Miniprotein binders against q96jn8r1131to1294. Designs and how they scored, part 23

Target 1, 164 residues: q96jn8r1131to1294
Amino acid sequence: TLEFLENHGKNILLSNGNRTATRVASYNQGIVVINQPLVPQLLVQVRIDFLNRQWTSSLVLGVITCAPERLNFPASACALKRAAWLLRGRGVFHNGLKICEKFGPNLDTCPEGTILGLRLDSSGGLHLHVNGVDQGVAVPDVPQPCHALVDLYGQCEQVTIVNP

## First folded at step 14 (miniprotein)

Design X70
Fold by ESMFold2, fold request of step 16:
Structure X70 (fold): chain B 164 residues (1-164), chain A 83 residues (1-83)
Amino acid sequence: as target 1 above (164 residues)
Amino acid sequence: SKEDLAKKLIELYKKALELVEKGASEKEIRKLLKEVVKIAEKTGDLYLIDYAKLALEEFERGDLDDLRYYIKLALLYAKELLE
């Protein structure tokens, strides 16, 4: 069963059998990771439950290729300088640098209730799903194993893992 | 305005890079980076704020490579905001 890993950002409280993550302070320290790596046929989905629109930016979604159980997460995903591919705003970032200007929707404008999904295709391509709709390949060949990551950043204060 | 503050940040970041390359005093560079954080906080823009704080933190740790890295990221982001 998919759960958020107990190793997470300092401002996160886990609930609902570790399937719900809530950021309870500030705008950051909200990194969470899914408790098993992405494999073919695994669709990891989270629903945006609660947004606070006073902040300028929203959640970040992506993958890391380092083992997450003992990793020291930075305060914000923008400081992940190694082993990370992140969807942020409308862009795709690798290790802090933008590698694609526009992919999928603007994550900073996704409303409450949006379901965001990540999966690998048979070639190791990372796909984003939005409300069940495949947005295509964000990253063509992600090293494996890789682990799905959400940063409850800025506007995003709660997400819940949902089954497809 | 936020745009005026972002333009100011770009100017200050470029000056910070010049001071680092020339080997300016630690006191002068720290003063500049603290001003960068103050201006970034006035923007209310979370990535401007995060990059500014990360740059100052790396300077205080003596990590000039990471200082330059976060200044680069901050400049790229700030220029994108002005487009």
Scores: ipSAE 0.828, ipTM 0.919, lowest interface PAE 0.6, mean pLDDT 93
Fold by OpenDDE base, look of step 14:
Structure X70 (fold): chain B 164 residues (1-164), chain A 83 residues (1-83)
Amino acid sequence: as target 1 above (164 residues)
Amino acid sequence: SKEDLAKKLIELYKKALELVEKGASEKEIRKLLKEVVKIAEKTGDLYLIDYAKLALEEFERGDLDDLRYYIKLALLYAKELLE
């Protein structure tokens, strides 16, 4: 089953069989990684459960290609300098640098209840799904194996893995 | 305003890079980067804050390449805020 790894940001509390991640302090230290690697046709989805509007920005969603069990997570996804493809706001980032200006909806403005999904296609393209709708290829060629990463950042204080 | 602070940050980051290139004292560069953090915190913008903190952290570790890296990211982000 899909669940978050025990190796996570220090402000994260896992619950619900490790399917729910809650950031219980500050605005950062909220990175979590899903246990199973993304493989073609596997749709991994998380639901935004709670937003705290005292903060700016929101969750970052993406993939990492390094071993997640041994990763020393930085305080925020923006500090990942290697092996990271991230969706932040409307941008796509690779190792911290923006590689696409406008893609899909603005993650910073997604309301509670929004279901965000990641899926690899047969060509290695990483797709973003929003409420079940394929938004297209965010990253055309992602190295495999890779793991889905969620940074509970800023406003986003809780997410839950949901089945398609 | 946030925009004014962002402009100020851009100036200070450029100054920081200049000081690094000129071989200024660590004390002077550290002082400047700490000021950058303080100004970033005044904006309330989390990424301005985080980039500033990361820059200072890398400087304290003695990694000037990563310092330049996060200053670059900070500058890019700050400029975007002004668009």
Scores: ipSAE 0.863, ipTM 0.937, lowest interface PAE 0.5, mean pLDDT 96
Fold by ESMFold2, look of step 14:
Structure X70 (fold): chain B 164 residues (1-164), chain A 83 residues (1-83)
Amino acid sequence: as target 1 above (164 residues)
Amino acid sequence: SKEDLAKKLIELYKKALELVEKGASEKEIRKLLKEVVKIAEKTGDLYLIDYAKLALEEFERGDLDDLRYYIKLALLYAKELLE
């Protein structure tokens, strides 16, 4: 079953059989990773459960290609300088630098209840799903193995893994 | 305004890069980077705040390459906010 890994950001509390992650302090230290790598046919989905609109930015979604079980996560995903492809706001970032100006919705404006999904296609392309709708290829050729990551950043205070 | 503060940050980051390139004292550079953090915090913008703090942290760690890296990211983000 899909769960968040025990190794996570310092402000995260796991609950609901490790399928729910809550950021319990501050605006950062909220990185979580799914407990198995993405493979073709696996759709990882999380629902935004709780937002606090006092903050200027919201969650980050993406993948890392480093083994996550013992990785020292930075305070914020924007400091992932290696082996990371991240969807943030309107853009796609590789190792901290924007590589695509606009892809899919603006994550900073997604409301509570939004279901965000990640999967690889047969060519290694990373797809974003929003409420069940495939947004297309965000990153055309992601190295494998890669691991789905969520940063409960700013506005985003809780997400839950949900079934497709 | 947030725009005025972002313009100030751009000016301060450029000054920080100049001080680093000419080999200014650590005290001078630290003072400027701490001012950057203060201005970033006034914006209330989390990415401006994070990049400012990361820049100062890398300076304190002695990592001038990563200092320049986070200043680059901060400048790109701040300029986009103004566009």
Scores: ipSAE 0.813, ipTM 0.913, lowest interface PAE 0.7, mean pLDDT 93
Fold by OpenDDE base, fold request of step 16:
Structure X70 (fold): chain B 164 residues (1-164), chain A 83 residues (1-83)
Amino acid sequence: as target 1 above (164 residues)
Amino acid sequence: SKEDLAKKLIELYKKALELVEKGASEKEIRKLLKEVVKIAEKTGDLYLIDYAKLALEEFERGDLDDLRYYIKLALLYAKELLE
């Protein structure tokens, strides 16, 4: 069963069998990591449950290739300096640096109820899914094993892992 | 305006890098980075704020390489806001 790890950002409370993450304070300290590593053809999906419009920006979605159980989480995903491929806004980032300007929909404007998914293809390409639609390869060659990461940032205050 | 503040941040970041390369005093660099944080907070832009705080944090812990790294990220982001 897919769950969020107990090792998470300081402002996160887990519920619903660790399938729901809620950021209960401020706009950051909201990083969570899914327990099982991504393997080819496994679609991992989260639903945006609640957006707080008092903040700007929204969730960051991506993968890390370091051991998540021992990771010392920074306040935000943008601080990750290594082993991180992230989707933020419409951009793709590697270790904080933008490697693609325009990819998929703008994550900052996705409404509540949006289901976002990550999937590795057989060639190691990382795909983004939005409401069940494959948006294409965001990162062409991701090292394995890797774990899906969600940063409940800015507006995004709650997400839930959902089955495909 | 947010744009004016972003421009100011860019200037201050460049100044910070210059001070680091010239071996300026710790006091002077710290003062500048704290000013950067203050200005970033005025923008209300979360990433401007976070990059500024990260830069200051790395300076305080003595990692100039990571300081340069986060300043780089901040500059790139600020410039994008002005496009």
Scores: ipSAE 0.863, ipTM 0.939, lowest interface PAE 0.5, mean pLDDT 96
Fold by ESMFold2, fold request of step 16:
Structure X70 (fold): chain B 164 residues (1-164), chain A 83 residues (1-83)
Amino acid sequence: as target 1 above (164 residues)
Amino acid sequence: SKEDLAKKLIELYKKALELVEKGASEKEIRKLLKEVVKIAEKTGDLYLIDYAKLALEEFERGDLDDLRYYIKLALLYAKELLE
């Protein structure tokens, strides 16, 4: 079953059978990773459960290509380098730099209840789903194996893994 | 305003790169990067704050390549805010 890994950001508390992640302090130290690598038939979905609009930015969604079980996470996903592809705001980022300026919705404005999904297509393309609707290919050829990653950054204080 | 603070940060980051290039003292560079963090915190903008803290952290670790990397990211982000 899909769960968040026990190795996570320092400000994360896992609950609900490790399917719910809550950031319990500050605005960062909130990186979580899904316990199974993405494969073409797997859709990983999380629901935004709770937002605190006092912060200027919100969650980051993406993939990481190194083994996550013993990785030393940075405080924020923006410090992840070559091993990560990130959906942030309206952009797609790799190695800290924006590689696509407009893709999908603005993650900084997604409301509570939004269900965000990640999957690989048969060509290794990374797709974003929003409330069950495929937004197309965010990244055309992601190296495998990779794991889905969520940074409960800024506004985003809780997400839950949900079944497709 | 946040816009005025972002313009100040761009100015300070450019000065930091200049000091690194000419081999200025660690004390001088550290003082400047600490001011960058203080200005970034006044903005309330989380990415301005994170990049500023990351830049100072890498300087304290002696990693000038990563210092320049985070300054580059901070400059790109700050310029985007002003557009």
Scores: ipSAE 0.814, ipTM 0.912, lowest interface PAE 0.7, mean pLDDT 93
Fold by OpenDDE base, fold request of step 16:
Structure X70 (fold): chain B 164 residues (1-164), chain A 83 residues (1-83)
Amino acid sequence: as target 1 above (164 residues)
Amino acid sequence: SKEDLAKKLIELYKKALELVEKGASEKEIRKLLKEVVKIAEKTGDLYLIDYAKLALEEFERGDLDDLRYYIKLALLYAKELLE
């Protein structure tokens, strides 16, 4: 089954069989990684459970291509300097640099209940799904194996892995 | 305003890069980067804050290449806020 790894940001508390991640302090230190690597046609989805409006910005969603079990997570996903393709706001980032200005909906304004999904297509393209709707290819060729990463950042204080 | 603070941050980052290039004292550079963090915190913008903290962290670690990298990211982001 899909679960968050025990190796996670220090402000994260896992529950619900490690399918729910809650950031219990501050605005950062909230990175979690899903245990199973993405493979073609596998859709991995998380639901935004709770937003704390005292903070700005929201969750970051993406993939990493390094071994997640050994990763010493930084305080935020924006600090990842290697092996990271991330979606934040409306942008796509590679190792911290924005490689696409406007892609899909603005993740910073997604309300509670929004279901966000990641899927690799047969060509290695990484797709974003929002409430079941394919938003297109965010990253055209992602190295494999890779793992889905969620940074519970800013407003986003809780997410849960959900089945398609 | 947030925009004014962003402009100030841009100036300070450019100054920081200049100091690094000319081999200024660590004390002076550290002082400047700490000021950058404080100003970033006044904006309430989490990415301005985090980029500033990352820059300072890399400086303290002695990795000037990564320092330059995060300053670059900070500058790009700050400029976007002004668009």
Scores: ipSAE 0.858, ipTM 0.938, lowest interface PAE 0.5, mean pLDDT 96

Design f08
Fold by OpenDDE base, look of step 14:
Structure f08 (fold): chain B 164 residues (1-164), chain A 83 residues (1-83)
Amino acid sequence: as target 1 above (164 residues)
Amino acid sequence: SKEEELFKRAEELAKKALKLLEEGDYWRAAYLYLLAAELALEAGNPELAFEYARKAIELAKKSGNEYLLKWAEDLLEKIKEEL
């Protein structure tokens, strides 16, 4: 079953069989990683459960290829400078470097209830799904194995892993 | 060897880039060529890295992607130091 790893950001509290992550303090230190590595055609989805509108930015989605169990998480995913591919706002980032300015919908403006998904295709391309709709290839090639990462940042204070 | 594996991976990425190029997907193709260039350089083949980086620059310009263009130009300068 899909669940968040116990190794997570300092401000995260896991519940619901580790399928729900809640950031219980501040605006950062909210990185979580899903236990099962992404394999082709596996759709991993999380639902935005709660947003705190006092902030402007929201959650970051992506994947990492380093061992998540031993990762010392920084305060935000944006500080990851290796083995990281991230989606923030409408931007796509590789090891902290922006590689695309405008991709898909703006993650910073997704309302509560939005279901966001990540999926690898057969060629290793990373797809973003929004409410079940494939938004296209965010990153054309991601090394495997990789793990889905969610940074509960800014507005985003709670997410839950949901099944397709 | 490690270098051989890097070289093979670079070629694979370049091949994927070419496919994307054929589909008109310029920025993603540029990105892949950049990755290929970096791997080729690491594999000790600056000549090949140069070719990939040059292609990345071309495609970055076509896509209007200033981020990839900057990356490509910076990488090209680094490659030239190894030639």
Scores: ipSAE 0.869, ipTM 0.936, lowest interface PAE 0.5, mean pLDDT 96
Fold by ESMFold2, fold request of step 16:
Structure f08 (fold): chain B 164 residues (1-164), chain A 83 residues (1-83)
Amino acid sequence: as target 1 above (164 residues)
Amino acid sequence: SKEEELFKRAEELAKKALKLLEEGDYWRAAYLYLLAAELALEAGNPELAFEYARKAIELAKKSGNEYLLKWAEDLLEKIKEEL
């Protein structure tokens, strides 16, 4: 069963059998990681449950290849400088470097109820799904094992893991 | 052996980049060539790193990806110092 790991950002409260993550303070310290690594045929999906529109930026979505159980997470996912591939706004980032200006929808404008998904293809390509629709390969050649990561940043105050 | 493993990984990435190039995916091919160039340089093969970085520049230009182009140009300057 897919759950958020107990090792998470300091402002996160897990609930609903660790399938729901809520950021309960500030705008950051909201990194959560899915407990099972991505493998072919596994689609990890989260629903945006609650947004606070008073902030400008919203959640970051991506993957990390470091073993997540004992990592010391930074205040925001964008500070991950190693073993990280992130989608933020419309940008694609690897280890803190922007590598693509515009991929998929703008995560900063996704409304409550949006379902965001991540999966690997057979070549190690990382795919983004939005409301069930494959947006294509965001990043090629992501090593396995890797874990899906969500940073409940800014606007995004709650997400829930949902089945495909 | 560390250098040999880095070299083998660089070649693997370059092969994947070529496949993407054949599919017309210029910026993702450039991205993989950049990773391959960095590994080749770390493996002590600056000539191979130069070849991969030059490919990355060409493909970043074709795709209009100025972020990868900047990265590739900076890397090429670094590689030239070791030729």
Scores: ipSAE 0.441, ipTM 0.801, lowest interface PAE 2.5, mean pLDDT 92
Fold by OpenDDE base, fold request of step 16:
Structure f08 (fold): chain B 164 residues (1-164), chain A 83 residues (1-83)
Amino acid sequence: as target 1 above (164 residues)
Amino acid sequence: SKEEELFKRAEELAKKALKLLEEGDYWRAAYLYLLAAELALEAGNPELAFEYARKAIELAKKSGNEYLLKWAEDLLEKIKEEL
């Protein structure tokens, strides 16, 4: 069963069998990690449940290869400078460095109800899915094992893991 | 050894990069060559790192990806210091 790990950002409250994450304070400290590592062809999906449009930026998606159980999470995923591949807005980042300016839809403008997915292909490429549609390869190679990460940042106040 | 493992991984990434290049996927190929270059350098093979970085520069330019180009150029300078 896919769940968010108990090791999470300070402003996160888990519910619904740890399948729902809610940021209950401020605009940051909202990182969560999904328990099962990504394996090829496993589609991991989260649904955006609630947005607070007082902010401009929204959630960050990605993967990490460090051990999530003992990770000391920073206030935002943007501060991860190692073992991290992130999607923010339309940008793709590796260890805090932008590697692509315009990829897929703008995560900052995805409305409530949007289902975002991550999947590794057989070559280790990381794919982004939006509402079930493969947006292509965000990162052509990600080391395994890796874990999906969601940063409930800015607008994004709640997400829920959903099954394909 | 650790160096041998790094070297093998670098070659794997370079092979993947070549396949992407053949498909016309320039920026992703460039990224993989950058990773390969980093690993080759860490493995103590600056000559191989140089070749991978050079390829990354070429492909970054073809893709118009200024971010990968900057990475590649910075890495190339670092590699040159170890040649």
Scores: ipSAE 0.881, ipTM 0.941, lowest interface PAE 0.5, mean pLDDT 96
Fold by ESMFold2, look of step 15:
Structure f08 (fold): chain B 164 residues (1-164), chain A 83 residues (1-83)
Amino acid sequence: as target 1 above (164 residues)
Amino acid sequence: SKEEELFKRAEELAKKALKLLEEGDYWRAAYLYLLAAELALEAGNPELAFEYARKAIELAKKSGNEYLLKWAEDLLEKIKEEL
């Protein structure tokens, strides 16, 4: 069963059997990780439940290959300098470096109700899905095992793990 | 050994990069060559790392990806210090 891991950002409250994460303070300290690694060809999805549109930036979505159970999370996912591949705005980032300017939709403008998915293909390529629609390969090879990560940053105040 | 494992992984990435290149996906191929170059350097093979980094530069230029180009050029300079 997919849940958000108990090790998470300090401003996160888990609920709904640890399938819902809410940032309950500030604009950061909102990193959550899904407890099971991605399984090739299986889609993992979260729904954006609640946004505060007064901020410019929103959630960050991606994967990490470090074992997440005892990891000390930084205040924001963009400070991850090791073993991280992140989607932010329209960009793709690896270990803090932008590697692609425009991929998929702008995450900063995704409305409440948007379902965002990550899928690892058979060649190790990381795909983004938006409301079930494959946006293509964001990153062509991600080592396994890797875990899905969401940073409830800025606008994003709540997400829920949903079944495909 | 760890070095042999890193070298094997670098070769796997380079093989995937070549496949992407043959499909015309220049920026993703450049990205994989950059990862292969970093692994080759970590494995103690700066000559192979240099070869992969030069390939990454070529492909980043063809794709117009300025971010990968900067990364590849910086990595190449780092590799030169180990030759």
Scores: ipSAE 0.543, ipTM 0.814, lowest interface PAE 1.8, mean pLDDT 92
Fold by OpenDDE base, fold request of step 16:
Structure f08 (fold): chain B 164 residues (1-164), chain A 83 residues (1-83)
Amino acid sequence: as target 1 above (164 residues)
Amino acid sequence: SKEEELFKRAEELAKKALKLLEEGDYWRAAYLYLLAAELALEAGNPELAFEYARKAIELAKKSGNEYLLKWAEDLLEKIKEEL
């Protein structure tokens, strides 16, 4: 069963069998990691449950290849400088460096109810899914094993893991 | 050995990059060549790293990707120090 790990950002409270993450304070310290590593053709999805529109930036979505159980989470995913591939706004980032300016929809403007998914293809390419639609390859090669990461940042105050 | 493993991985990435290039996907190909270049350099093969970095620069320009271009140029300077 897919669920968020107990090792998470300081402002996160888990509920619903650890399938729901809620950031209960500030605008940051909201990183969560899904327990099972991504394997080819496994679609992992989260639903945006609640947005606080007083902020401009929203959630960050991506994968990490470091051991998530031992990770000392920074205040935001943007501070991850190794073993991290992230989607923020319309940008794609590798170890904190932008590698693509415009990819897929703008994550900062996704409304509540949006379902975001990550999937590895057979070649190790990382795909973004939005409401069940494959948006294409965000990163053409990601090392395995890797874990899906969600940073409940800014607007995004709650997400829930959902089954495809 | 570790170097052999790095070298093999670099070649795999370069092959993937070539396939993407054939499909007209320039920035993703450039990215993979950059990864290949870094691995080749780590494997102790600056000559191969140089080749991959050069390809990355070319493809970064074709894609208009200033971020990958900067990465490639910075890496190229490091590679030259090892030649």
Scores: ipSAE 0.880, ipTM 0.940, lowest interface PAE 0.5, mean pLDDT 96
Fold by OpenDDE base, look of step 15:
Structure f08 (fold): chain B 164 residues (1-164), chain A 83 residues (1-83)
Amino acid sequence: as target 1 above (164 residues)
Amino acid sequence: SKEEELFKRAEELAKKALKLLEEGDYWRAAYLYLLAAELALEAGNPELAFEYARKAIELAKKSGNEYLLKWAEDLLEKIKEEL
C-alpha cells in the first residue's frame, strides 16, 4: 500500500492512513515522501485536494535517491542539492540546478482535483502524468531505487495518494 | 572495481544519449552526456570526459538550453584541470 512516510516536513499532518498530507502552517516545511520506491511501470499518483490562493507558487513534484527515512528535510525541496530531481512550475531541476525551462504543464497553475503522477519507464526515464495522460519524459535517467517526493509548497495545502 | 563500474555506467548513458539524439531530442541527450562526462571524470578518464562534455556543449547549443550549456562549460573547465 502506498503511503507517505512518517518522516516529513515540520508543517505536515498525515491522515487517512497516511495517504493524505496536509500542510497546517505557513507556506513551507511541507515535504512528504511516498514509502514504496518507484519501479518500472508503477504509476504513483497524488491528487491536489486543496489550494490556498493567498500564496503564489504551488507544489513541487519529483524523486530522491537518498534514504528517505533518515532525511533531514529542508524548508523546501528547492534546497535539496543532491540526489534530487524535481518538477517546479514548468521547470525540471537536478540537484537544485535547472536543466529545462519548459516541460509539461505549469504545476503552479494546476487546479484542485488535478491528479499528478510519476512513473519510471523500462529505461529509467521519469514520466509525468497529468490526469492520467502521459506528458512525456521529464528526466531521461534516474537512478534506482528512488522515491517519489511531494513538496506541499505555497498554494498547495493538501494532497492525497490515489490509485490509478 | 569502482572505476570500472563508473566507466560502464558512463558508456550506457552515452548510448542512451545517442538514441535520443537520433530522435532529435537535443536537451535530454545533452543532459545524459553531461552525466556521462562526470562519471568518466570520476572514473579517472578525463579524456573521455572531455569528449562527452564537448558533445554536451554542442547539443546544448542546438537545443538552446542555456542551463545545460553553463553546466557543460563549467564541467569542461574542471576536466581541463585533470588533463
Scores: ipSAE 0.854, ipTM 0.929, lowest interface PAE 0.6, mean pLDDT 96
Fold by ESMFold2, fold request of step 16:
Structure f08 (fold): chain B 164 residues (1-164), chain A 83 residues (1-83)
Amino acid sequence: as target 1 above (164 residues)
Amino acid sequence: SKEEELFKRAEELAKKALKLLEEGDYWRAAYLYLLAAELALEAGNPELAFEYARKAIELAKKSGNEYLLKWAEDLLEKIKEEL
């Protein structure tokens, strides 16, 4: 089954059979990675469980192609400068460079209960799903293997892996 | 060799970029041409890198993607130093 890896940000506690991640301190150090690599037809979904509106920015979603079990994660996903594709706010980023200004919903305004999904298509295109609805290709040609990543940043204090 | 592997990957990206272009997806095609240009340059083929970067500039302009355009123009200048 899908679980968050034991290698995660320092402020994360895992629960619910490692299917729930909670950021228990501060606003950062909240990176978690899904244990199975994305393959075509696999939809990895997380539900936003708890938000703290005290902060202005919220979670980041994305994928990494570096082997995640031994990575030293930075304080935030935005500091990943290699082998990373991220969705943040309204933008799409690759290795720290913004490559698209607006794609999908603004992640900084997604409410509690929102289910966010990531999958690869057969061409290596990374798709975002929002509450079960495919938003299209965020970025083409993501190499395999890659792993889904969530950064419980700012507002986002808890997410849970849910079945498609 | 490492250079042969990089060259093959650059060609694969360019092929995918052409398919996206034929489908009218200009900024994603430009993005893939930029990746291909970087790999071609790393493979020691600055002439091919130049062709890919020029294509990326064209498509970034057509799509209005200022971020890719800046990247592509900077890369083209770097490639010219190796021609």
Scores: ipSAE 0.399, ipTM 0.777, lowest interface PAE 2.9, mean pLDDT 91

Design f08
Fold by ESMFold2, fold request of step 16:
Structure f08 (fold): chain B 164 residues (1-164), chain A 83 residues (1-83)
Amino acid sequence: as target 1 above (164 residues)
Amino acid sequence: SKEEELFKRAEELAKKALKLLEEGDYWRAAYLYLLAAELALEAGNPELAFEYARKAIELAKKSGNEYLLKWAEDLLEKIKEEL
């Protein structure tokens, strides 16, 4: 089953059989990773449960190819400089570098209840789904194996893994 | 054979980039050419890396993607040191 790994950001509390992640302090140290690698046709989905609009930025969503069980996470996903592909706001980032200004909706404005999904296509293209709707290929040719990552950053205080 | 594997991977990425280019997807094609250039350089083929980086510059400009353009120009200067 899909669960968040026990190796996570320092400010995360896991609950609900490790399917719910809550950031319980500050605005950062909120990286969580899904335990199963993405395989073709696996759709990993999380629901935004709680937002604190006090902050202007919100969650970051993406994938990493490093084995995540023993990885030392930085304070924020945007500081990942190797083997990382991230969606933040409207931008796409690879290893800390912005590679696209606009892709999909602005994650900073997604409301509570939004369901965000990630999957690989057969060519290694990373797709974003929003409330069940495929937004297309964010970035081509992501290597396998890779793991879905969520950074409960800023506004985002809780997410839950949901089935498609 | 590590260098041979890197070279084969670079060629694979360049082929994917060409398909994207033919579909009009200039920034994603530029992105794949950049990855291919880095792999070709790591494989010890700076001439091929130069070709891929030049292509990435062209496509980044065509797409208006200044982020990829900066990356591609920096990579090209690094490749020139190996020529």
Scores: ipSAE 0.532, ipTM 0.827, lowest interface PAE 2.0, mean pLDDT 92

